# VHH binders against Phototropic-responsive NPH3 family protein NPY3 (NPY3), part 28

Target 1, 272 residues: Phototropic-responsive NPH3 family protein NPY3 (NPY3), of Arabidopsis thaliana (Mouse-ear cress) (q9fn09r205to476)
Amino acid sequence: DWWVEDLAELSIDLFKRVVSTIRRKGGVLPEVIGEALEVYAAKRIPGFMIQNDDNDDEEDVMEQRSLLETLVSMLPSEKQSVSCGFLIKLLKSSVSFECGEEERKELSRRIGEKLEEANVGDLLIRAPEGGETVYDIDIVETLIDEFVTQTEKRDELDCSDDINDSSKANVAKLIDGYLAEISRIETNLSTTKFITIAEKVSTFPRQSHDGVYRAIDMFLKQHPGITKSEKKSSSKLMDCRKLSPEACAHAVQNERLPLRVVVQILFFEQVR
Short names: E, the ipSAE of ESMFold2; O, the ipSAE of OpenDDE; V2, 0.75 times the mean of E and O plus 0.25 times the DockQ between their complexes.

## First folded at step 19 (VHH; framework vhh_enristomig)

Design t5 (from r4 with I34M; at its last look DockQ between E and O 0.82; V2 from the best seeds 0.78)
Fold by OpenDDE, look of step 19:
Structure t5 (fold): chain B 272 residues (1-272), chain A 118 residues (1-118)
Amino acid sequence: as target 1 above (272 residues)
Amino acid sequence: EVQLLESGGGEVQPGGSLRLSCAASGFTFSKYWMSWYRQAPGKQREWVSTIYEGDSTRYAESVKGRFTISRDNAKNTLYLQMSSLRAEDTAVYYCARETWDAGEMDVWGQGTLVTVKP
């Protein structure tokens, strides 16, 4: 809508007033409001679309923080009013601009409701400067927790077990990919953190554990000094029976895996 | 024989669009993570995008919002839809198969040339 672009030219205060007025009058879909917010964010928030590290002015950061917090407060309550991608961008910016915890929580909640729509790239959220990791891994944990919470609530309301299972399966695949990538990127990723995140989705329905295997293997490769116990614990995250023939073929030759796991894989291959 | 074959490259004007294809053969395509790389003249090969299980994706910052990686498992084909092309996107584009060996690429195509020029 042409008016959405016009609104993006307004100051945040005026924008808020106009949008509020529009909402009060009714007749505009929540999705359109969401679109207006997204367009506004893209135009007014530096690095919103492309993360640029160049915002060194503290005053600018405060202004951006305020802007972002305002936008978050303006989000329609309807789940379909905004895209997961937009929410993720808001979250990334919220971390970058050090927005309040409440805003981050709200964004995390909303993202959690739609986590199956996220991509691996979406979950790579940069941590504040000075942290142990380049990426904020804890925030991903939070997103998964929110997803679980929301899924449980849905289960209580709706008998649609099938929909939830599909969603869980998709999230499991997503997290497997994320774990593989974060293991590759973050050399300081602790075994405990890896396992903690993986365990959150370990019970999710999966047709294949190939993704989990990839994540485990990546982690093991990047952590050659982990203990036997840690290797064992990490490897327990996958069900050897649910590996594809291709994954099995690789796994049986994988020297990074515990011998017991290799033997298990061999055993199950013979029984098939 | 395991093979990847890129196609769809060519000359395009800035702001234009191009769709690359990568035909896979000799392996179960659907089981593998796939990636696009590119190499500009005089530069090192750089990662462009990856598609994971469940069609989850990741992009290099330089192409985010402009490029879309996708796959058709029934056709054993990987795609890269490129839009809003820039001169700096000029490169030979390669598709690659990611193995279970901790993110290594073991199969590469021959590449297809994309030239963005007025």
Scores: ipSAE 0.898, ipTM 0.959, lowest interface PAE 0.5, mean pLDDT 92
Fold by ESMFold2, look of step 19:
Structure t5 (fold): chain B 272 residues (1-272), chain A 118 residues (1-118)
Amino acid sequence: as target 1 above (272 residues)
Amino acid sequence: EVQLLESGGGEVQPGGSLRLSCAASGFTFSKYWMSWYRQAPGKQREWVSTIYEGDSTRYAESVKGRFTISRDNAKNTLYLQMSSLRAEDTAVYYCARETWDAGEMDVWGQGTLVTVKP
């Protein structure tokens, strides 16, 4: 794919023409076209890889908006053509450059189709400076909602249950990791927001609830001022019967957990 | 009995690549979140990357796009593929097991030295 770097030097109009010709001619995998789009975006959109808001010129924003909308229109339809991480960067840029709502909705839909392929790092998207939090949590909530919607549609179409269960399991693990990290770094994360996000994936299959335990414990550790009612509500997110022996051993000595939860873990170990 | 052993460090030129390995034993490797840290002489130890259950990842901003963390649960081995190395990447690199308290490490390897020639 040595052509990819050369194509990134072209104006957007020439880039679009060359890519369209390559697609019409055939013989090039959609993944190569996706790579070309990613390299082009990284080179031609200032701040795409670094994520900044150093756009002081209204005309620059308009030019970048047009460029970004063109790139979104060129995305191959094949799921494997672009990474979920690239789509998430496009979504962030589309908000920053005020792209049309249709482009943003399409990006969210594409991300939702393949959210299981995202990494925790992809979801740590910096919030605008005007917000209370360092990272944008609401955008992640939207992506999870889209995944849930797409998963429900796949179930209705009688798609393979193993593929859907595997996708749900991967997203559950992803969100457990995300919640642990956002709890560690966001001192202003509310109990309501934590629970709302966790509940969206609470029924997904998991081999164990060890990841949910880690997320809950990090939240409790970093937010010691929450009420007993809030601790109880957050602790309900995990099923103690699904904790591994290693997690149980840690949890029974964990003074951050409500006493009732510790008793439940000890009781379950007797009947396990 | 819990043990982490790093290998693969060495000297490279700027722009070069190395692959670090960390052999793990004495625990259920696949159940733990694993991290790489590094410490340059005279500096505090700093986080480099984490791999979660399900092999999702996260990277420090200074290494994003250049380093890739991965693991092989069948071999109980954690990896760090390092590319486009720079002088500031010179450090002792440590493999670490995260505790059940996310972000805290309870087991460390001995470290492996990576030197990027000035």
Scores: ipSAE 0.632, ipTM 0.854, lowest interface PAE 1.6, mean pLDDT 86
ESMFold2 (binder alone), look of step 19: mean pLDDT 83; pTM 0.842

Design t6 (from r4 with W33S Y52S W100S; at its last look DockQ between E and O 0.01; V2 from the best seeds 0.00; counts 0 for: pae E 22.2 > 2, placed apart)
Fold by ESMFold2, look of step 19:
Structure t6 (fold): chain B 272 residues (1-272), chain A 118 residues (1-118)
Amino acid sequence: as target 1 above (272 residues)
Amino acid sequence: EVQLLESGGGEVQPGGSLRLSCAASGFTFSKYSISWYRQAPGKQREWVSTISEGDSTRYAESVKGRFTISRDNAKNTLYLQMSSLRAEDTAVYYCARETSDAGEMDVWGQGTLVTVKP
């Protein structure tokens, strides 16, 4: 909109005053306020588009923390005012600049409300240093929990049944893709964590289980030292009856799968 | 339950005066910025005046010099003293509570009608 770029030139204190005045008068859509916040963040937060940890100056960290906390406090409450991608970039920055618990909780809640809109790449959030994994898997688990909690609330009200199924299907596709990608790039992903995340969306509707199969196959490929027990536990996540013919053909030749699974696929393919 | 209840509306001649009240309950009144808004039939709701936590006051240009906002924290009551009323001041007047400095309003009263007779 015509003022958004000009507002990004202001100090945070002036930006806040102008935005609050505009909102107080009314007549500006929440989406325009959200755009102004996004443009401001992109201009004024170093590395906003790409999470990084290159800022060593403690004064700069404190300044950026304060700026980020101010922007989060200004988010319009309307669900459609800001994109899921923007919220996730704010979350990534909040980890880098050590923002308070309240800001991270609010961001996680907002992201959970619209998780079906995220991309796999959005969920690849770098972990704090000192942990055993490069990517923060626990924060993604939190986002899924928020989504599940909020969809269960809507299901209880019995007025969103069909809409919720479409949203759940999109999240299932997202998480299947995330599990495949995190399995490929994260050398320290445990079998327990893989299964825990997969089970959170296991009952969600899917067009097919091909995505689940690809996630399992990638996990097995990148973790060849896992036990037979772990292989069996991971393989239980997919329903062989729901594989496409193409996935079945691939799976029956897949030496990484337990023999019992391959036999089940062959049996159901003949009966199908 | 957070409530705001307006009163003091009525009919008045052009040039006349009215004092509106807004009784607040269910929250710590002194810790919030409180605003008056108005809505004429068929028009969008418009901001009239705000009093901050620190008792700073702001007014829309159309009412500046004619309206005075004040509050009594001991009575949990917001006031709007309106003077030199004009036909264009005819509207339903609402009080509203701010949730943050970003200008969001989260609680509205039911409104009180002010009519300036031609």
Scores: ipSAE 0.000, ipTM 0.156, lowest interface PAE 22.2, mean pLDDT 83
Fold by OpenDDE, look of step 19:
Structure t6 (fold): chain B 272 residues (1-272), chain A 118 residues (1-118)
Amino acid sequence: as target 1 above (272 residues)
Amino acid sequence: EVQLLESGGGEVQPGGSLRLSCAASGFTFSKYSISWYRQAPGKQREWVSTISEGDSTRYAESVKGRFTISRDNAKNTLYLQMSSLRAEDTAVYYCARETSDAGEMDVWGQGTLVTVKP
C-alpha cells in the first residue's frame, strides 16, 4: 500500500500512534500492518537487512533497542501477519541491540510457530560480544523448543497429524543442516551442546539419516581431539539402518567414526 | 589403578611460557592416545591437543603455533609446552586418556591451574 512508505518517514512515536489508530478504526488487514512494520524496520533500523557490526555508539544502540522493542510490541497477534524472515531479522537485531528478554522470547515464540519456513542461514544468529561463540547456539535451542511446544498445542487442538509430521520432517532437515554448518563454523562447539540440539529433533520423522550423518561427520572432523566416548555418544544420534547407500559407502570409509558404527553399517548392508 | 596426574601449572605473565606435565600410571602409556583439555572459569571444557600412539599431534586452532604436545613413553609422561601465553589461556588444564576400544570410559587427571595475568 502506498501509505506504508509514507509511514516509514515518521518518528517511532508518531508511527506507533498512527498504526494504533489505524488498527482501532479497523478495515486494515493484519498483513498490511505487518508490512508497514517491516518497511519501517528496514528504513529505520541500521543493518536490519544486512547485519553490520558498526554499531559503535552506545546512545545509538539504546535508541535502536527502544525502536526495536516498540516494533515488536506492535506485531499483530495473527500468525500470518508477518513473515518468518521478518521475524528472524527482528530476532537477530534484538540480540545485536541486546533487547529485553521478553521481546526475544516473543520473537522466538513466533518463529517457533513457523520454524519450518526458516533456512540454515536464518539460524546463524550472532551472539553478543564477548561470548564463547560467534553465533548464539542457545537461541536455536530455544527456537526448537518453541516449535515443539507449538506443535504439541496444535496436536491438542487439531487431529492434523499429517501436517505436523511434515512440519517436523522439515524442521529435522533444517536442524540437521544447521548442526553441520555450526560444527563447521564453531570450532569450540561442545559435544554436549551438539548432542543436546540434535536430540531435540531426534524423534522427528525423516526419510533418511543422511543429514544427521553429515552433521556428525562435520562435527567429528572439526573436533579431532574428541574422546572415544564422545564419538560414541555423537554417533548414537544416527540410525545406521536409515542411511542411504551413498551415505553408507562414505561412512564405512570414514576413519572418524567409531569402529563399532562402521561394523554395524557393514552388517546392515549385508542383510539388505 | 589407572591414573593421570597433571603438574606444572602456575601464574605467568602474558607472552610467557609454561610447561605442563601429566604422569600416567597403571596402564601401558605408549599404547594410548593422550589429550590435553582445559576449562576456563565459567566456560565449558575444551579440547587443546592430542598426541596419538604413533606420536601424531593435533591442536586446537586457538593454540596452534603456540603450544606443543609431546610424550616420553619411557617416563610415562605427557607434556604440554605453552608459549606466547595469553589471558584467554587461563584455565584448569587436564590430561585425558582415550580408551583403546570404543569404550565408554576415559581417564582424567585432576587438573592443574594455569593463570595468565598481566
Scores: ipSAE 0.000, ipTM 0.231, lowest interface PAE 15.0, mean pLDDT 89
ESMFold2 (binder alone), look of step 19: mean pLDDT 83; pTM 0.839

## First folded at step 20 (VHH; framework vhh_enristomig)

Design u1 (from r4 with K31R R97K; at its last look DockQ between E and O 0.84; V2 from the best seeds 0.76)
Fold by OpenDDE, look of step 20:
Structure u1 (fold): chain B 272 residues (1-272), chain A 118 residues (1-118)
Amino acid sequence: as target 1 above (272 residues)
Amino acid sequence: EVQLLESGGGEVQPGGSLRLSCAASGFTFSRYWISWYRQAPGKQREWVSTIYEGDSTRYAESVKGRFTISRDNAKNTLYLQMSSLRAEDTAVYYCAKETWDAGEMDVWGQGTLVTVKP
């Protein structure tokens, strides 16, 4: 809508008033309101579309924080009013600008409702400076928790087990990919954190455990100094029976895996 | 034999769009991570985008919002839709198949040249 661009030229206070008035009068779809917010964010929040590390001025950060919090408060309640991608961008910015916990929680909740629509790249959320890790891994855990909570609520309301299973399967694939990628990128990823996140989705329906295998292998490659116990615990995340032939072929030659796991894989291949 | 063949490169004006294709053969296409890389003249090869199992995606910051990676599993073809092209996007673009070995690439295409010129 042509007026959305015009609204983006307004101050945040005026923008809020106008949007509130529009909403009060009715006749505008929540999706249009969402679009207006997205356009406003893209224009008014530095690095919103592309993460720029150049936030040098504390005063600017506070202003941006306030702006972001205001936008979050303006989000329509309807689930389909905004895209998952927009929510993720808001969340990334909220972390960067150190927004309030309530705003982060709200964003996490909303993202959790749509987690299957997220990409691996979306889950790579930069942590504030000074942390142990470059990426905020805890926030991903929170997103998964929200997803689980929302899924459980749906199950109670709707007997649609099939839809939830599909969603879970998709989220499992997503998280498998994320775990592999974060293991590669984040050298300070602890074994405990890796396992904790993986366990959140370990019961989700999967046709294949190839994704989990990749994640495990990536983690092991990046952590050559982990204990035998940790290696064993990590490997338990994978069901060897659910590996594809190609994954099996690779795994049986993988020196990073526990010997017991390799033997199990060989055994199951022979029984096939 | 595992093979990757890029196509779709050419000359385009700044702000223009181009769609690259990568035809894959010799492996279960849908199961692998496949990535686009590019190498500009005199520069090192750089990662552009990856599509994961389940078709989740990741992009380099320099191309976010402009490039879209996708695949057609039925056709065993990877795509890179490029929009809002810039001079700095000029490069040979490669598709690469990731191995099971923790993100290593085992097969590369021959590349396709993209030139962004006024």
Scores: ipSAE 0.876, ipTM 0.947, lowest interface PAE 0.5, mean pLDDT 92
Fold by ESMFold2, look of step 20:
Structure u1 (fold): chain B 272 residues (1-272), chain A 118 residues (1-118)
Amino acid sequence: as target 1 above (272 residues)
Amino acid sequence: EVQLLESGGGEVQPGGSLRLSCAASGFTFSRYWISWYRQAPGKQREWVSTIYEGDSTRYAESVKGRFTISRDNAKNTLYLQMSSLRAEDTAVYYCAKETWDAGEMDVWGQGTLVTVKP
């Protein structure tokens, strides 16, 4: 809207007062208020639009933490008021500026409501320095748990609907891509963590399991020291009957897969 | 017989926009992950963006917020919408199809030149 850019010039205290007044008077859609917050964040939070997590000045961190916490407190409650991409940028910033647990929990809950709108790149969230992993995998697990919890509540109220199944299908594709990428770039990804995340979406509808296969194969390629038991457990995540002909052709020659899986693929092709 | 053909390159002023296209044939387009890469003269080819199944995306930090990858599965065409172009974006841009050996590209296009003039 035409006044949104002008509000981004205000100090955070004045911005908060103006936005609060506008909301109190009514007549402005929550989406417009969300836009105002997004424009403000883009202008005032260093690296917000570029999603740069490299912030070396600790004094700036304290000031930016306070600003970020204020913006989170101002988010309209309406689901449609803000985009998933904006919420994820806020979450990434909240990790970088070490915001409190309550702000991160609220952001995670709201991201979970809209997780099907996320991109693989959005989920690659840097962990604080000094942890075992470069990327924060636990925060992604939390987002998936929020999505699962919320969809289970909707399933109980509605026997089955096309919107809920479409949402699950999109999240399954998202998580397949995420698992492949995190397997490629995160040396310290454990088999237990890989399987735990994959299992959360394993029953979601998919047109094929090619994405699941690619994620499993990437994990096996990047973690050659895992045991035969771990390979078996990882390989059970996919349904071999749902692989495309191209994926089957690759899989039967793939020395990383357990022999049992290769035999199953060959057997299914023969009984067709 | 997999083929990728880029188009849409050209000359543009700093701050300008271009839309690149990549026409694909010989494979089930929607099933595969497809990427844009670029190579400036004398430099290594570098990753720009990837689109995954379901049209989820990822971008290199140098282009995030300025470039948008997308595709039209009905037309078997990949796009790269570039905006806020800078001199350092000058390069030959390639589309590439990811192989089943993860992280390796098995088919590349011929490339299309983007020049950002001073």
Scores: ipSAE 0.587, ipTM 0.834, lowest interface PAE 1.9, mean pLDDT 85
ESMFold2 (binder alone), look of step 20: mean pLDDT 80; pTM 0.803

Design u2 (from r4 with S35H; at its last fold request DockQ between E and O 0.93; V2 from the best seeds 0.86)
Fold by ESMFold2, fold request of step 25:
Structure u2 (fold): chain B 272 residues (1-272), chain A 118 residues (1-118)
Amino acid sequence: as target 1 above (272 residues)
Amino acid sequence: EVQLLESGGGEVQPGGSLRLSCAASGFTFSKYWIHWYRQAPGKQREWVSTIYEGDSTRYAESVKGRFTISRDNAKNTLYLQMSSLRAEDTAVYYCARETWDAGEMDVWGQGTLVTVKP
């Protein structure tokens, strides 16, 4: 019978001993171990499904930190054992409970291995209180950097080109959606930060640049005070030749775009 | 002619489940970001969930973990799987297409009523 829910009732010390014994004996797939960890985390970590602030008592924080560090240490190394969403929830909790840098670094590395499986909602991670933004953008930059680093390693080994292209395409779409959402929410998002994130994925394969256009348009719409130079820099992120006919039709009438971009789209439309 | 048509609403007990559908026609479904909204009687319409190009998703905090948005691009159909329903989920549910003007919706469905019994 399935006993994963029963294991979630154990203290962390007993849970660790039972899981460790099961792993030493073998015969249990890594994804079953991962499921047990996920169920345990969901039951025992306060607010695991939703990031909580850090206004807990200091003693409680230390207990939750130790629990979380134990769970991270128990993660099976097999990539398929845990979901990207679960790893991101662990990362969110690790920030809230002030886990050590080693745990956060390992979580970021593992999330980077499968970032294409993340959702836009997963990346909307609340910043620590007292931060400059509502959402923690630096943590997302780290995740993208890990993905880029690992795909570069795969490219050097020449063993995953087709899979790398598919993964890059999915991450590009993910980041387009993410940029649109932080642009909508963060009224003080700088043009430099927007461009820095967008450029990390700007060369990734895409069927079209419609998603990039949507992200740029949201940024321009929500930040009307930026300079003409900033508008020009942000608009260079898209290749107008890669816009769909529907996106082109709207872009040529979009007063938020720099005039040079509109003229370029009109000229391209004229020659076809 | 661009159309969105919701279905699947009805009455359920607290803790129950429903699956809403939104049939789309007249446009290339996979190119658009599509949303679910809901409006309880006497309340403002509120965002529920979004599905982006590539099928990435985002949820309102009030429904996260209970609702799942998905779509079948071959059938031009959007879904909202609702589980662990509560009285506060009672509303008319709408699907909406986001325009190319960022953040604006240009096409709304007629809505489907979900009632969670007290």
Scores: ipSAE 0.743, ipTM 0.900, lowest interface PAE 1.2, mean pLDDT 87
Fold by OpenDDE, fold request of step 25:
Structure u2 (fold): chain B 272 residues (1-272), chain A 118 residues (1-118)
Amino acid sequence: as target 1 above (272 residues)
Amino acid sequence: EVQLLESGGGEVQPGGSLRLSCAASGFTFSKYWIHWYRQAPGKQREWVSTIYEGDSTRYAESVKGRFTISRDNAKNTLYLQMSSLRAEDTAVYYCARETWDAGEMDVWGQGTLVTVKP
């Protein structure tokens, strides 16, 4: 709608008042409200579309924080009113601007409801400067927790098991990809954190454990100094019986894997 | 034979759009992570985008919001939709298959040239 662009020219206070008035009068779809918020965010939040590291002024950060918190408070309640991508952008910004815990929780909850719509790139969320890690891995853990919580709630409401299983399967694939990538790019990723994230989706339905294998292998490759015990623990995330022939062929030659795991794979291949 | 073949390159004006294709043969396309790379004249090859199992995606910062990676598993074809093209996007674009060795590519296409100029 053409008027959405015009609203983006307003101050945040006026914008909020206008949107509130529109909502009270009725006749405008929640999706249109969501669009208005997205357009406003894109225009008014620095680095919203492309994350830039250059916000050095504390006052500016506070202003941006307030702006973001206001936008979050304006989100329509309807699940389909905003895209997962927009929510993730808000979350990324909320982390960057160190927004309140309540706003971050709300965003996490909303993202959790539709986590299967997220991309691996979406989950690579930068941590505030000065931390132990470049990326905020804990927030991803939170998103998975929210997803699980929402899934359980749906189950209680007699939603189709098939839909939930499909969603879980998709999220499992997503997280497998994420784990591989975060292992590659985050040098300070601990074995414990890797396992913790992986375990959250370890019970999700999968056609194969190929994705898990890729994640494990990437982690082992990027962390050659981990202990034998850590190697063993990380490798336990994978069910060797659920590997594709292609994955098995590689795994049996993989010197990064514990010997016990390799032997197990060989054994299962022989009995197939 | 396992192979990748890029197509769709050409000349385009700044701000224009172009869609690249990468045709795969000899393997089950849907099981693999596939990447786009590009190499500009006189520069090193750089990563552009990745599509993972389940078709989740990742992009380099330089192309976020402008490029879209997708695939059609039925056609064994990878796509890169490019929009708002810039001069700095001029490069030979390659598609590559990630092997089971973490982070390693075992199959590369021959590349397709994209030239962005007035």
Scores: ipSAE 0.918, ipTM 0.967, lowest interface PAE 0.4, mean pLDDT 93
ESMFold2, look of step 20: ipSAE 0.718; ipTM 0.887
ESMFold2 (binder alone), look of step 20: mean pLDDT 82; pTM 0.830
OpenDDE, look of step 20: ipSAE 0.903; ipTM 0.960
ESMFold2, look of step 22: ipSAE 0.705; ipTM 0.881
ESMFold2 (binder alone), look of step 22: mean pLDDT 82; pTM 0.829
OpenDDE, look of step 22: ipSAE 0.909; ipTM 0.963
ESMFold2, fold request of step 25: ipSAE 0.632, 0.704; ipTM 0.849, 0.880
ESMFold2 (binder alone), fold request of step 25: mean pLDDT 82, 82, 81; pTM 0.827, 0.826, 0.823
OpenDDE, fold request of step 25: ipSAE 0.915, 0.918; ipTM 0.967, 0.967

